# VHH binders against c4kar8, part 369

Target 1, 263 residues: c4kar8
Amino acid sequence: MAELSTPSPASPAPLDGGRGDELEKFTLRGARQILQLLQDLITHRGLITAHTGGGHSFMTAVLKVDEERGRVVLDPSPDPQANRRALAAPRLTCVTQLDGIRIQFPLVGLGEGQDKGRPALFAPLPAEMLRLQRREFYRLQVPLAHELSCLLKAEDLARKPVEVSARVIDIGAGGVAVVVPTGAAEFVIGGTLPACRLALPDGEPIELDLEVRNLNRQTQRNGTEQLRVGLRFAALPRAADTRIQRYIFKTERALNAKARGGL
Short names: E, the ipSAE of ESMFold2; O, the ipSAE of OpenDDE; V2, 0.75 times the mean of E and O plus 0.25 times the DockQ between their complexes.

## First folded at step 22 (VHH)

Design kh21 (framework vhh_vobarilizumab_d1; at its last look DockQ between E and O 0.63; V2 from the best seeds 0.71)
Fold by OpenDDE, look of step 22:
Structure kh21 (fold): chain B 263 residues (1-263), chain A 125 residues (1-125)
Amino acid sequence: as target 1 above (263 residues)
Amino acid sequence: EVQLVESGGGLVQPGGSLRLSCAASGFTFSYYAMAWYRQAPGKGRELVAVITSGGSTSYADSVKGRFTISRDNAKNTLYLQMNSLRPEDTAVYYCARVEVWYKDRKGTTYEFDYWGQGTLVTVSS
């Protein structure tokens, strides 16, 4: 009777000590960004694995975000022991995925209670949220000579509509990365920028809706700060998609030809 | 529509007893924590007692040992038994539904969304 050694649950692989600098690029610290991401989790009914330490975890979900009170409401575990562990833990590490992107955030100061007749866990809003974007889609680095631009319809800090001309630095089937001057507009991850205009070399600008997916502040060699904004195509007409793909293929071909010494 | 209707108030002598009732309707009473508030003449509203859906109770220090909050979920009724009444207990007593409560290391917080019209309790010789 061979005792089937139940494989010890693989300790979650230590987050590979990739250099602290790389993680910072994916860490959201803005209050508005955090709120938006939490709202997105609510909207998508994202299941969250909450780690309480000691190898223990339970499944939860964000039920509500209260901006005014600065708190998040979580679904408690059906296991009372898990809830006790959560409440006793100095920190709850929440892990989830949204659109294939891993999201991790800490909660501290957990409390128990009730919201509108439902048992719930309460915590202050996280101070930071980590969003790890897998580059699943090949992105073409846009040659500087092509001068691709995207007119972004955004809002400033006062929520006044502003138009920002952004340089496109990379483009893929799923979206674009652009650079904007710091302070040109306020961007919120998960926010939609409607009726933007992507300028391709081959014709009229493409009108499209963009979703902010990533924000990264970059300091240039000259000391100038720029904001890199990763944008997803939220609503792309088929004709526009075809044009974008054509541009990518044409450009790739040209770059490859140049690399092979053909020009 | 959520309704809370208080009853049982009246005039009582010092040392006397009263039992207040709050009839609840328009929601699942058994799911909600409930509370009693009071407002004395010229004073602000103060929390008197709270009872959770699970039956856990809390009291203001001023009424601890004298007042008892209870509930009958079958009757959708909240009660406040008041014993050893004092002139300082003179107030309008309000029933309230707790929308949110949470307990953390710092204490317990209560938020209320519905209130009754109140019932007057007068303690006078």
Scores: ipSAE 0.809, ipTM 0.917, lowest interface PAE 0.5, mean pLDDT 89
Fold by ESMFold2, look of step 22:
Structure kh21 (fold): chain B 263 residues (1-263), chain A 125 residues (1-125)
Amino acid sequence: as target 1 above (263 residues)
Amino acid sequence: EVQLVESGGGLVQPGGSLRLSCAASGFTFSYYAMAWYRQAPGKGRELVAVITSGGSTSYADSVKGRFTISRDNAKNTLYLQMNSLRPEDTAVYYCARVEVWYKDRKGTTYEFDYWGQGTLVTVSS
């Protein structure tokens, strides 16, 4: 067995539960697929961040999968407090990466004991595993020079229609983040904005429905306040998704070429 | 090769005592939880007692207060002291090595990978 004492990098955060609908098509639920993915983690000695809630986590690894008994065996933390939190948690959210692919899965019903005389944690096999390519969780920081915008069809405080042209600050497969002046419109977490228009450099704006996921007030260097609005795509046609991925790829390629060619 | 050899069984009157021993070899005894289980004629197997590598013990309700499991890690030996024996304690007693155990919210699971040939305990007038 490989040694597990390695300095931990900053742990990847679990994907937001409010994004569950967006991620369903990347969710594995077949028993054979789950077993194979867990076995791949064992083979590659993948380090896993196990989140217990309340901002607490610990590093672990899958040591074994027992298909006949339907369970997984995990490496316990050397910190007894971390093990106590894990055993008390109603759900352990495991996050890792394998060959550039993000993997996330829940473990429920965690137990503590021994496997062949060695301390170990035990859980039933997960009922689901999320498997995402980089492009499926990645958010490109949009260069200011691109001036990407999204026309939001929202409402003011009096519930009257208003259109707001918002600058896009990041973009990914599942949504965008935009900034607007404070007070430009009323945004409610969970609210929907139908028939918005995302302007990409290639072709006509994309018409799409957006859902408000988060709101953050920000103050600029000049003292002006703005609102950062996190928006998810409610449903994204294949063609629109392709255009967004093409924009992200071309922009990354251009930024990487500039970095390699810089003085 | 893992071997577990039980001894100390025999015929005893009700209310009597016996001490069972289990000599272990072929593995690092001190790392493993160990157990006694028994099988009465025509019955299924019953877990009698477990002792962890750290010395924590657990007993079946039917023997609690009468039986004591213990271990000597220096001699690689597991013991079962049986007092106040009853006719229902008549069984073949097996020493077992615990391959896996864990405690979760549903209780404790024990799984055994090696056991001995057993030693017969008969409690009869």
Scores: ipSAE 0.663, ipTM 0.863, lowest interface PAE 0.7, mean pLDDT 87
ESMFold2 (binder alone), look of step 22: mean pLDDT 84; pTM 0.829

Design kh22 (framework vhh_vobarilizumab_d1; at its last fold request DockQ between E and O 0.68; V2 from the best seeds 0.72)
Fold by ESMFold2, fold request of step 24:
Structure kh22 (fold): chain B 263 residues (1-263), chain A 125 residues (1-125)
Amino acid sequence: as target 1 above (263 residues)
Amino acid sequence: EVQLVESGGGLVQPGGSLRLSCAASGFTFSYYAMAWYRQAPGKGRELVAVITSGGSTSYADSVKGRFTISRDNAKNTLYLQMNSLRPEDTAVYYCARVEVWYVDRSGTTYEFDVWGQGTLVTVSS
């Protein structure tokens, strides 16, 4: 390398278990690959956010990997309370983003002590590490001016079919988040919405099946109640995926150009 | 070059006392946990006592209450005060530097990287 890349800041939140089957294809389980990725974090001095549960986290780094003993050595927090929470937690979820690549891995069986006279945390090597390129975790915040929408084929409170036009607020490779007025339809986490239609600017709407992954009630600035619905693409045809990625790319490029000039 | 040099061994009658010293050089002594091992004739090495950089101590059950591990960081010296000596305490005593130690849910792990040559303690009448 002609120059060393500066690392990106560590990501603040772990990816949730509701995307476990989608994430399996990006999960490293081979011992050699895990050791090499941990070594890359050491070499690039990756800063890691370690989540202990209950919304608590602390900053750390991988100091070394001991291949023969099958363990990783971590930098302890200067805050003794953070270290106590980490040692008490059943698992420590480590999240970092290095050079545009998101990395997440669990550590269990954490211990505290010294390595060569220096305070350190110790854990067995993780059994798995998640490694995602930007396109695999990126979510474009959709500009309001685009009025991107998704026609949802859902049911009302009386279990009657309804079609709801929902505004898309973000979009990525794996799904969309939409908002609907409260009461427009009933949604069940884990439920499937077949034959929905995603309207993109550059052609006919895309027909796709969606799975409800999360629901969040929101109050807008004007006091109006809305429901945020997180939706996963259940099976995305290649042509649909291509159109979605092109929309993301084109919109991102346009937003960047606007920020550079005339804005 | 890291060196540990034990001294103070000798012949002692049962019930007697002896103080072992270990002179350390070539590293920052105050940063490391230190330990005493012993090896009796025909036996494997037994961990006798450990003292951390912060002064916390741990002892084998066989010596607890009779032996005291201590350190003088100004003199880079580790000590083992041995009281109420018994014939079964007869052994070569080794000073050791702890490379890694940690406590987890499974207990305490100690790993050593440097040992001294040893000093012989004989307890007999």
Scores: ipSAE 0.658, ipTM 0.861, lowest interface PAE 0.8, mean pLDDT 86
Fold by OpenDDE, fold request of step 24:
Structure kh22 (fold): chain B 263 residues (1-263), chain A 125 residues (1-125)
Amino acid sequence: as target 1 above (263 residues)
Amino acid sequence: EVQLVESGGGLVQPGGSLRLSCAASGFTFSYYAMAWYRQAPGKGRELVAVITSGGSTSYADSVKGRFTISRDNAKNTLYLQMNSLRPEDTAVYYCARVEVWYVDRSGTTYEFDVWGQGTLVTVSS
């Protein structure tokens, strides 16, 4: 009577691995992206809450970005004690909002001085910036078998017009996320891509204008680098919106049916 | 137009004294840190002294105790009093406006955006 040793149930993988991956999707690490976002903060005169630790903070703003020297210039607090705390802190956590999107970034290596006769705080450019976009809209993960694509009309580094066929990885009522080969085109957050073409399985491509909302460089397991581009529908005709919604609904229904043991 | 004009250079004997002046125009002089730097023949540029808008001063080790940087904001003028001059102090002395300065954990950084034409100081016996 050979005792069949029942295989011990595999211990559930620790839940902590999933949150890191989600935050990475919203983290900008590209030098150009960081510079652009900081410039946008300047342009919009975004007020920044700078946290110095210990529950202390002060209001500041980005005054200047120096790309050549790799530094950011901030407005000092009118409170000398706040500035002393900032300079003593190993890390300054800056929090702001731009266009309803929460932005968070660390600054390290703060210095105090003067820029063009005005008191200022100085720091190296942040290594990363977190951009938390409230996904107002549900995003459907596009099945690979559907082969959704979007023809992007963009520019290369030389500002020459280029067309890039991008794979759509998720779609919602407000936009799409696509993946493109690294270096295929230059994308600028807040930039508009006019007269793009979204290909759905059920008919002719939809012509639409897209706005670049986020850029994330991803390295695949095979070592290949790809750029994930989050795109907002800038102008969508009502008929196109209906088609997109229908596709999403139909696809969700099919996926749910499959998950329930149907087909 | 933003301009800096140095004066007061000349020939002096070792152990002598000289006072340089720099007249500033075209900007709010009192808001800016100012500096003196020098360039000896065949040598690179050397920062000699800095004075902040608040009047804090810093000196190169080579001139500490001998040179004094000062400013008169009412006259828009920067000064360098040089005492106990040595042959090694022979150089063209330049006045400079500090565009950027800051102090961090790595030290003090100075960046200059305006400089004068310079004034020659020769220390020779």
Scores: ipSAE 0.821, ipTM 0.924, lowest interface PAE 0.5, mean pLDDT 89
ESMFold2, look of step 22: ipSAE 0.639; ipTM 0.845
ESMFold2 (binder alone), look of step 22: mean pLDDT 82; pTM 0.808
OpenDDE, look of step 22: ipSAE 0.796; ipTM 0.911
ESMFold2, fold request of step 24: ipSAE 0.653, 0.647; ipTM 0.852, 0.851
ESMFold2 (binder alone), fold request of step 24: mean pLDDT 83, 83, 83; pTM 0.821, 0.817, 0.813
OpenDDE, fold request of step 24: ipSAE 0.816, 0.810; ipTM 0.924, 0.922

Design kh23 (framework vhh_vobarilizumab_d1; at its last read DockQ between E and O 0.69; V2 from the best seeds 0.73)
Fold by OpenDDE, last read:
Structure kh23 (fold): chain B 263 residues (1-263), chain A 125 residues (1-125)
Amino acid sequence: as target 1 above (263 residues)
Amino acid sequence: EVQLVESGGGLVQPGGSLRLSCAASGFTFSYYAMAWYRQAPGKGRELVAVITSGGTTSYADSVKGRFTISRDNAKNTLYLQMNSLRPEDTAVYYCARVEVWYVDRSGTTYEFDYWGQGTLVTVSS
């Protein structure tokens, strides 16, 4: 009986530093705005995925916001181990969606206790909250098991055409992030990669043009360097957009179901 | 309505013992942490002891080893057994419901939402 290793929920990819300038526009730092957004999460009973690091996460919700004391109260996990990880983590990354808008915020300095006789987690109010208003900025972390790939048509340093098969690590309505071996091709920010092929699990690859938006060198745990490339869909047919959206929706639903203990 | 009623206070000699009781009503007593705090004449309020819903206890250093906080959930009653009483233990003792408590890296926080009228304990020769 092969123990089906429950795929570890993919740690939310660190908000790529290259998106820093664009993300800054969507970052709330005002105390009133933060409080309002947290209150909205309470009102809508929004489920929050709390990431504790190391690929671990649990489902929670904001139960209360205390403005006077500058704290937020969260619903603890029914899993004591998840709560222990949360308390041990230097930072909790909370991810949720409200009205189709992705919200992300850090919590630091978690404590455990009770609020009105109910077990709860406590944290200081977040210093900042990211509110991604545009659907184009939402990125689904692609499960490793899906093995999404994108065939990139690029050029090498000698401007010779090369084809690079890249793993897709995240996908959204507006584009994909991929990883390629360092030196596999030359990428220029703002450059267009024509006639690339995105492979989805549900059918034939989608042909599309991609624009390079950001580049980030990453060192893997094994010491191997990889290049993360952020790509925008430059020309996406409507049918392709529909397929991508369907994939995202289906995958999110499956991930959420799994997170709720349903799978 | 939440009510807390303290009893058992009185005059006692140094080295004596006293048992305080707090009758709780108007809420699910077993779900809440409860506490005793005291206020001596001319002094501020001092947290004396806390007991969680799970029965974990905490004491002020001034009373540690002498006082015991306990609870009977079936009777909705909180107790404070005070032994080896000292003149400095003279105070009005209050029973309090803990609205919020939590432990973080900075320490333990307690917040109270209800308290009784108090019971006077006088330790004098």
Scores: ipSAE 0.827, ipTM 0.929, lowest interface PAE 0.5, mean pLDDT 89
Fold by ESMFold2, fold request of step 24:
Structure kh23 (fold): chain B 263 residues (1-263), chain A 125 residues (1-125)
Amino acid sequence: as target 1 above (263 residues)
Amino acid sequence: EVQLVESGGGLVQPGGSLRLSCAASGFTFSYYAMAWYRQAPGKGRELVAVITSGGTTSYADSVKGRFTISRDNAKNTLYLQMNSLRPEDTAVYYCARVEVWYVDRSGTTYEFDYWGQGTLVTVSS
């Protein structure tokens, strides 16, 4: 049932590999589990976004699984350049959803040829498949009107303590992304920011420890430079987790109601 | 029902020629890669030649330059022209349909799902 490679307006991006140990509990590694999940994708005619690297992707589908030979057969792209990129890539990262569950798996060793006279792509079965409920992968884009902020307890360039009030731009079960003015503090990837404070609208700020996962320098339209800081929740208490999840779900439902109601 | 019927085998002198034919029925012949393979007495199967649906050919080193695989999609027929025959070419020759083929970084894979009864080629003085 695979369709021509029609670009998705919001192509789902692969999850960051830097969260590999956090994602292990959602990772299927058993051969039987992997075969069953691939079969479910075939049965439900699931469309898959296959990422080839460099921001390129194409739409595909799993056509069949050959358990005896340990391989999967994929629908090729009608775009020959997409197929060439897929064959040249060291891995193909496949992303899809099935009944609200996100599924992600790598394919390596891709080949091209024919199956029963029809063009096809071939690969060994994946060694692992990631299976996440929506709440484990979803990142809420925080509405500007909420003015969500996080007080970061960081260090300045002279290694002295400094507090930085950072605007939260997205939030999920595992962390937040914030923006700060360039030079407001020194951030080190892998560094821990203890006792930060996340301000949610419906209660006292949450005290939590954050780990710096990524840094991305941005220049705004007016020429002002800012730093986007990706932060992971360390040792998150259950009460804090519950409040964060509740904020995410309430805000998403409010946004969906406005979209459906035509506000 | 898929059927592959070989013909054209026989006894020939070294240096002689034979043309094998394979009549195919029960499937859309033009969609499939097709192959000839052979089996000498007491030996394993040897892939001799492959022709894809698009007409691309490949040959075993032992027959390259002497054998030519071809197809006539209008007649649903596969051919093997064998020239400069040697005693080592003595074998039963089988027409085969390629179920799966693909090329990856480790090489080319061919898998067959149907083959005929075979036709005996004997090369002897």
Scores: ipSAE 0.663, ipTM 0.854, lowest interface PAE 0.7, mean pLDDT 87
ESMFold2, look of step 22: ipSAE 0.646; ipTM 0.854
ESMFold2 (binder alone), look of step 22: mean pLDDT 84; pTM 0.826
OpenDDE, look of step 22: ipSAE 0.806; ipTM 0.918
ESMFold2, fold request of step 24: ipSAE 0.620, 0.660; ipTM 0.843, 0.860
ESMFold2 (binder alone), fold request of step 24: mean pLDDT 84, 84, 84; pTM 0.834, 0.833, 0.831
OpenDDE, fold request of step 24: ipSAE 0.827, 0.827, 0.824; ipTM 0.929, 0.928, 0.928
ESMFold2, last read: ipSAE 0.644, 0.638, 0.651; ipTM 0.854, 0.851, 0.852
ESMFold2 (binder alone), last read: mean pLDDT 84, 84, 84; pTM 0.835, 0.834, 0.833
OpenDDE, last read: ipSAE 0.815, 0.825; ipTM 0.929, 0.929

Design kh24 (framework vhh_vobarilizumab_d1; at its last look DockQ between E and O 0.65; V2 from the best seeds 0.71)
Fold by OpenDDE, look of step 22:
Structure kh24 (fold): chain B 263 residues (1-263), chain A 125 residues (1-125)
Amino acid sequence: as target 1 above (263 residues)
Amino acid sequence: EVQLVESGGGLVQPGGSLRLSCAASGFTFSYYAMAWYRQAPGKGRELVAVITSGGSTSYADSVKGRFTISRDNAKNTLYLQMNSLRPEDTAVYYCARVEVWYVDRSGTTFEFDYWGQGTLVTVSS
């Protein structure tokens, strides 16, 4: 009776060869964005798989982010050999998931030591973080004729409150994507925009809190640069949810009817 | 509350010996690296010695071979044995708790969060 060695699930190959251009859209390089994402990992107690090379990895977590000193503190492995490998590696590739989104970032220049009496690994802040958002939710492309807009309460680079009227380009049960002029405000992934106003065609604007989930710079055909901001509904009242769902449903039906030659 | 209380300072002749003690309280002493600093009159503070929770030690070049840092975790006490004292060792000696330390390719980093009031060591003929 030959014991069928169930092939060990192949460790997901490091995202090697995807066309460099496509990954750039999902790469965060802003210091504030990186800090926020790392803080989010702390808040959510996200487990991280740290790859040291040679097919070796260990489980870790971000314990602390020190903005002033520009360092991240990681939980060391209980395996001393894994820690030795990590310290010897020229690069640590960290992989994790937050809210269903895969996050990958490199750490270089690892050190070992102690933070407040606890063993820890230390590294400079990553220069970049890859955030791969899979659209899990259906998003309705908003017809231009609907002129759907969202008033965003954000901050500028000086942390001065600013209001930005943004055009909604797509909407789903979980959030909206909007476009704003470049430089209109400073957006940080994982940041909350409180008391925003979503304007639907069927009534008064909906007040809601939004969380920044994605940022993408887009160049229009005319050469004008715009920022696409993916926003999650952070706190959506039930009545608002119902209105949004109704709008989506009504719009989809209308679009489908038009596509079938009914209008 | 974290407290560090130094003792053992005094007047000693050149070539003499002293043993400093630092009584620690308000935290789990055995988990923390500890250090001795000194400040001579008119000079800045300098690191004298460090001991990790595991007992690894590091010394300033000026005191290497003459001073010994040690700890008794059962007594929550840090020690500095000072031998072959020199006039240039005259200073206020401070006990310090290491909040953060780490070793990387660039070297060793120490950060301190608590200090004692210090004890005066005077080396004079």
Scores: ipSAE 0.792, ipTM 0.905, lowest interface PAE 0.5, mean pLDDT 89
Fold by ESMFold2, look of step 22:
Structure kh24 (fold): chain B 263 residues (1-263), chain A 125 residues (1-125)
Amino acid sequence: as target 1 above (263 residues)
Amino acid sequence: EVQLVESGGGLVQPGGSLRLSCAASGFTFSYYAMAWYRQAPGKGRELVAVITSGGSTSYADSVKGRFTISRDNAKNTLYLQMNSLRPEDTAVYYCARVEVWYVDRSGTTFEFDYWGQGTLVTVSS
């Protein structure tokens, strides 16, 4: 029997600026909140991925926080090139996880030196820290047996209204990914699809507006072409959000129970 | 317990030389940057010279070319060789241990956690 696995956390890569306004509600800007969170990282010896740009990163940790001087002390990389990139970067984007909570914060004005005779990196305290619960970044991979679908109200090649029933392949708090046959409808990144219907197993379909965020075309081995469409929920009502979270929770419980079944 | 004990001060004529010593104990001397600073009568403290654990040095403009900071890690001792002394060099000289130093885009920061009681240098005829 294999170990029960939690769903994978979000990638250590920084959450991009295209989600900046969506992430504002999870952003801490209070000095006391920031100091406490940094201290928690120190206490738990949290490993941090520090991104220097250009696809480069290194592993670090917060060694200490000096509230009086308004600065944080980081562990330098054993790789001198990584340290040079960090010092040259206009911003160091730090990403880590504490008790399943994703934490991301920028550091600017990085310096290099020593703390009590030991090499260290120094920076002013971050002006903000992003703190995301699992639900804010998690995507459930929808079991094929559920045959979860979303009715898309889109347009065809001639710009005429068309309804497409799309299979949902993943679902999270912020959106879904679906697949449709290529040519079933025309989708434009940034476009909106009003009054779509997400069919959940428990209850009536949810009416919601969707925004196209990404498109990936592929040809399957049998020669059939399909389109993977990433869709964001627009202005989701609380009741709809609650139902989506309930589906995710219930499905995870059921999947975990099946993984443990069979003695 | 960290201790820093300066010695070598005294009365010297203008143009003369003097060597200050600072005996360090209670810590691993070779790991730390060390500094000399001075305080003239009625004035604030002036950082005179710094030497890193690796031996790199820096000096105040007022003493460049005349003073040399050095260290002997085997003897846990910091030195300041003062040549071509002037009356304006009259001050109490302190050695200090650098707790934190770093270089960033704003410049260099030095912060000290321990210092000695000082040794008086008087330059007069």
Scores: ipSAE 0.663, ipTM 0.856, lowest interface PAE 0.7, mean pLDDT 86
ESMFold2 (binder alone), look of step 22: mean pLDDT 83; pTM 0.813

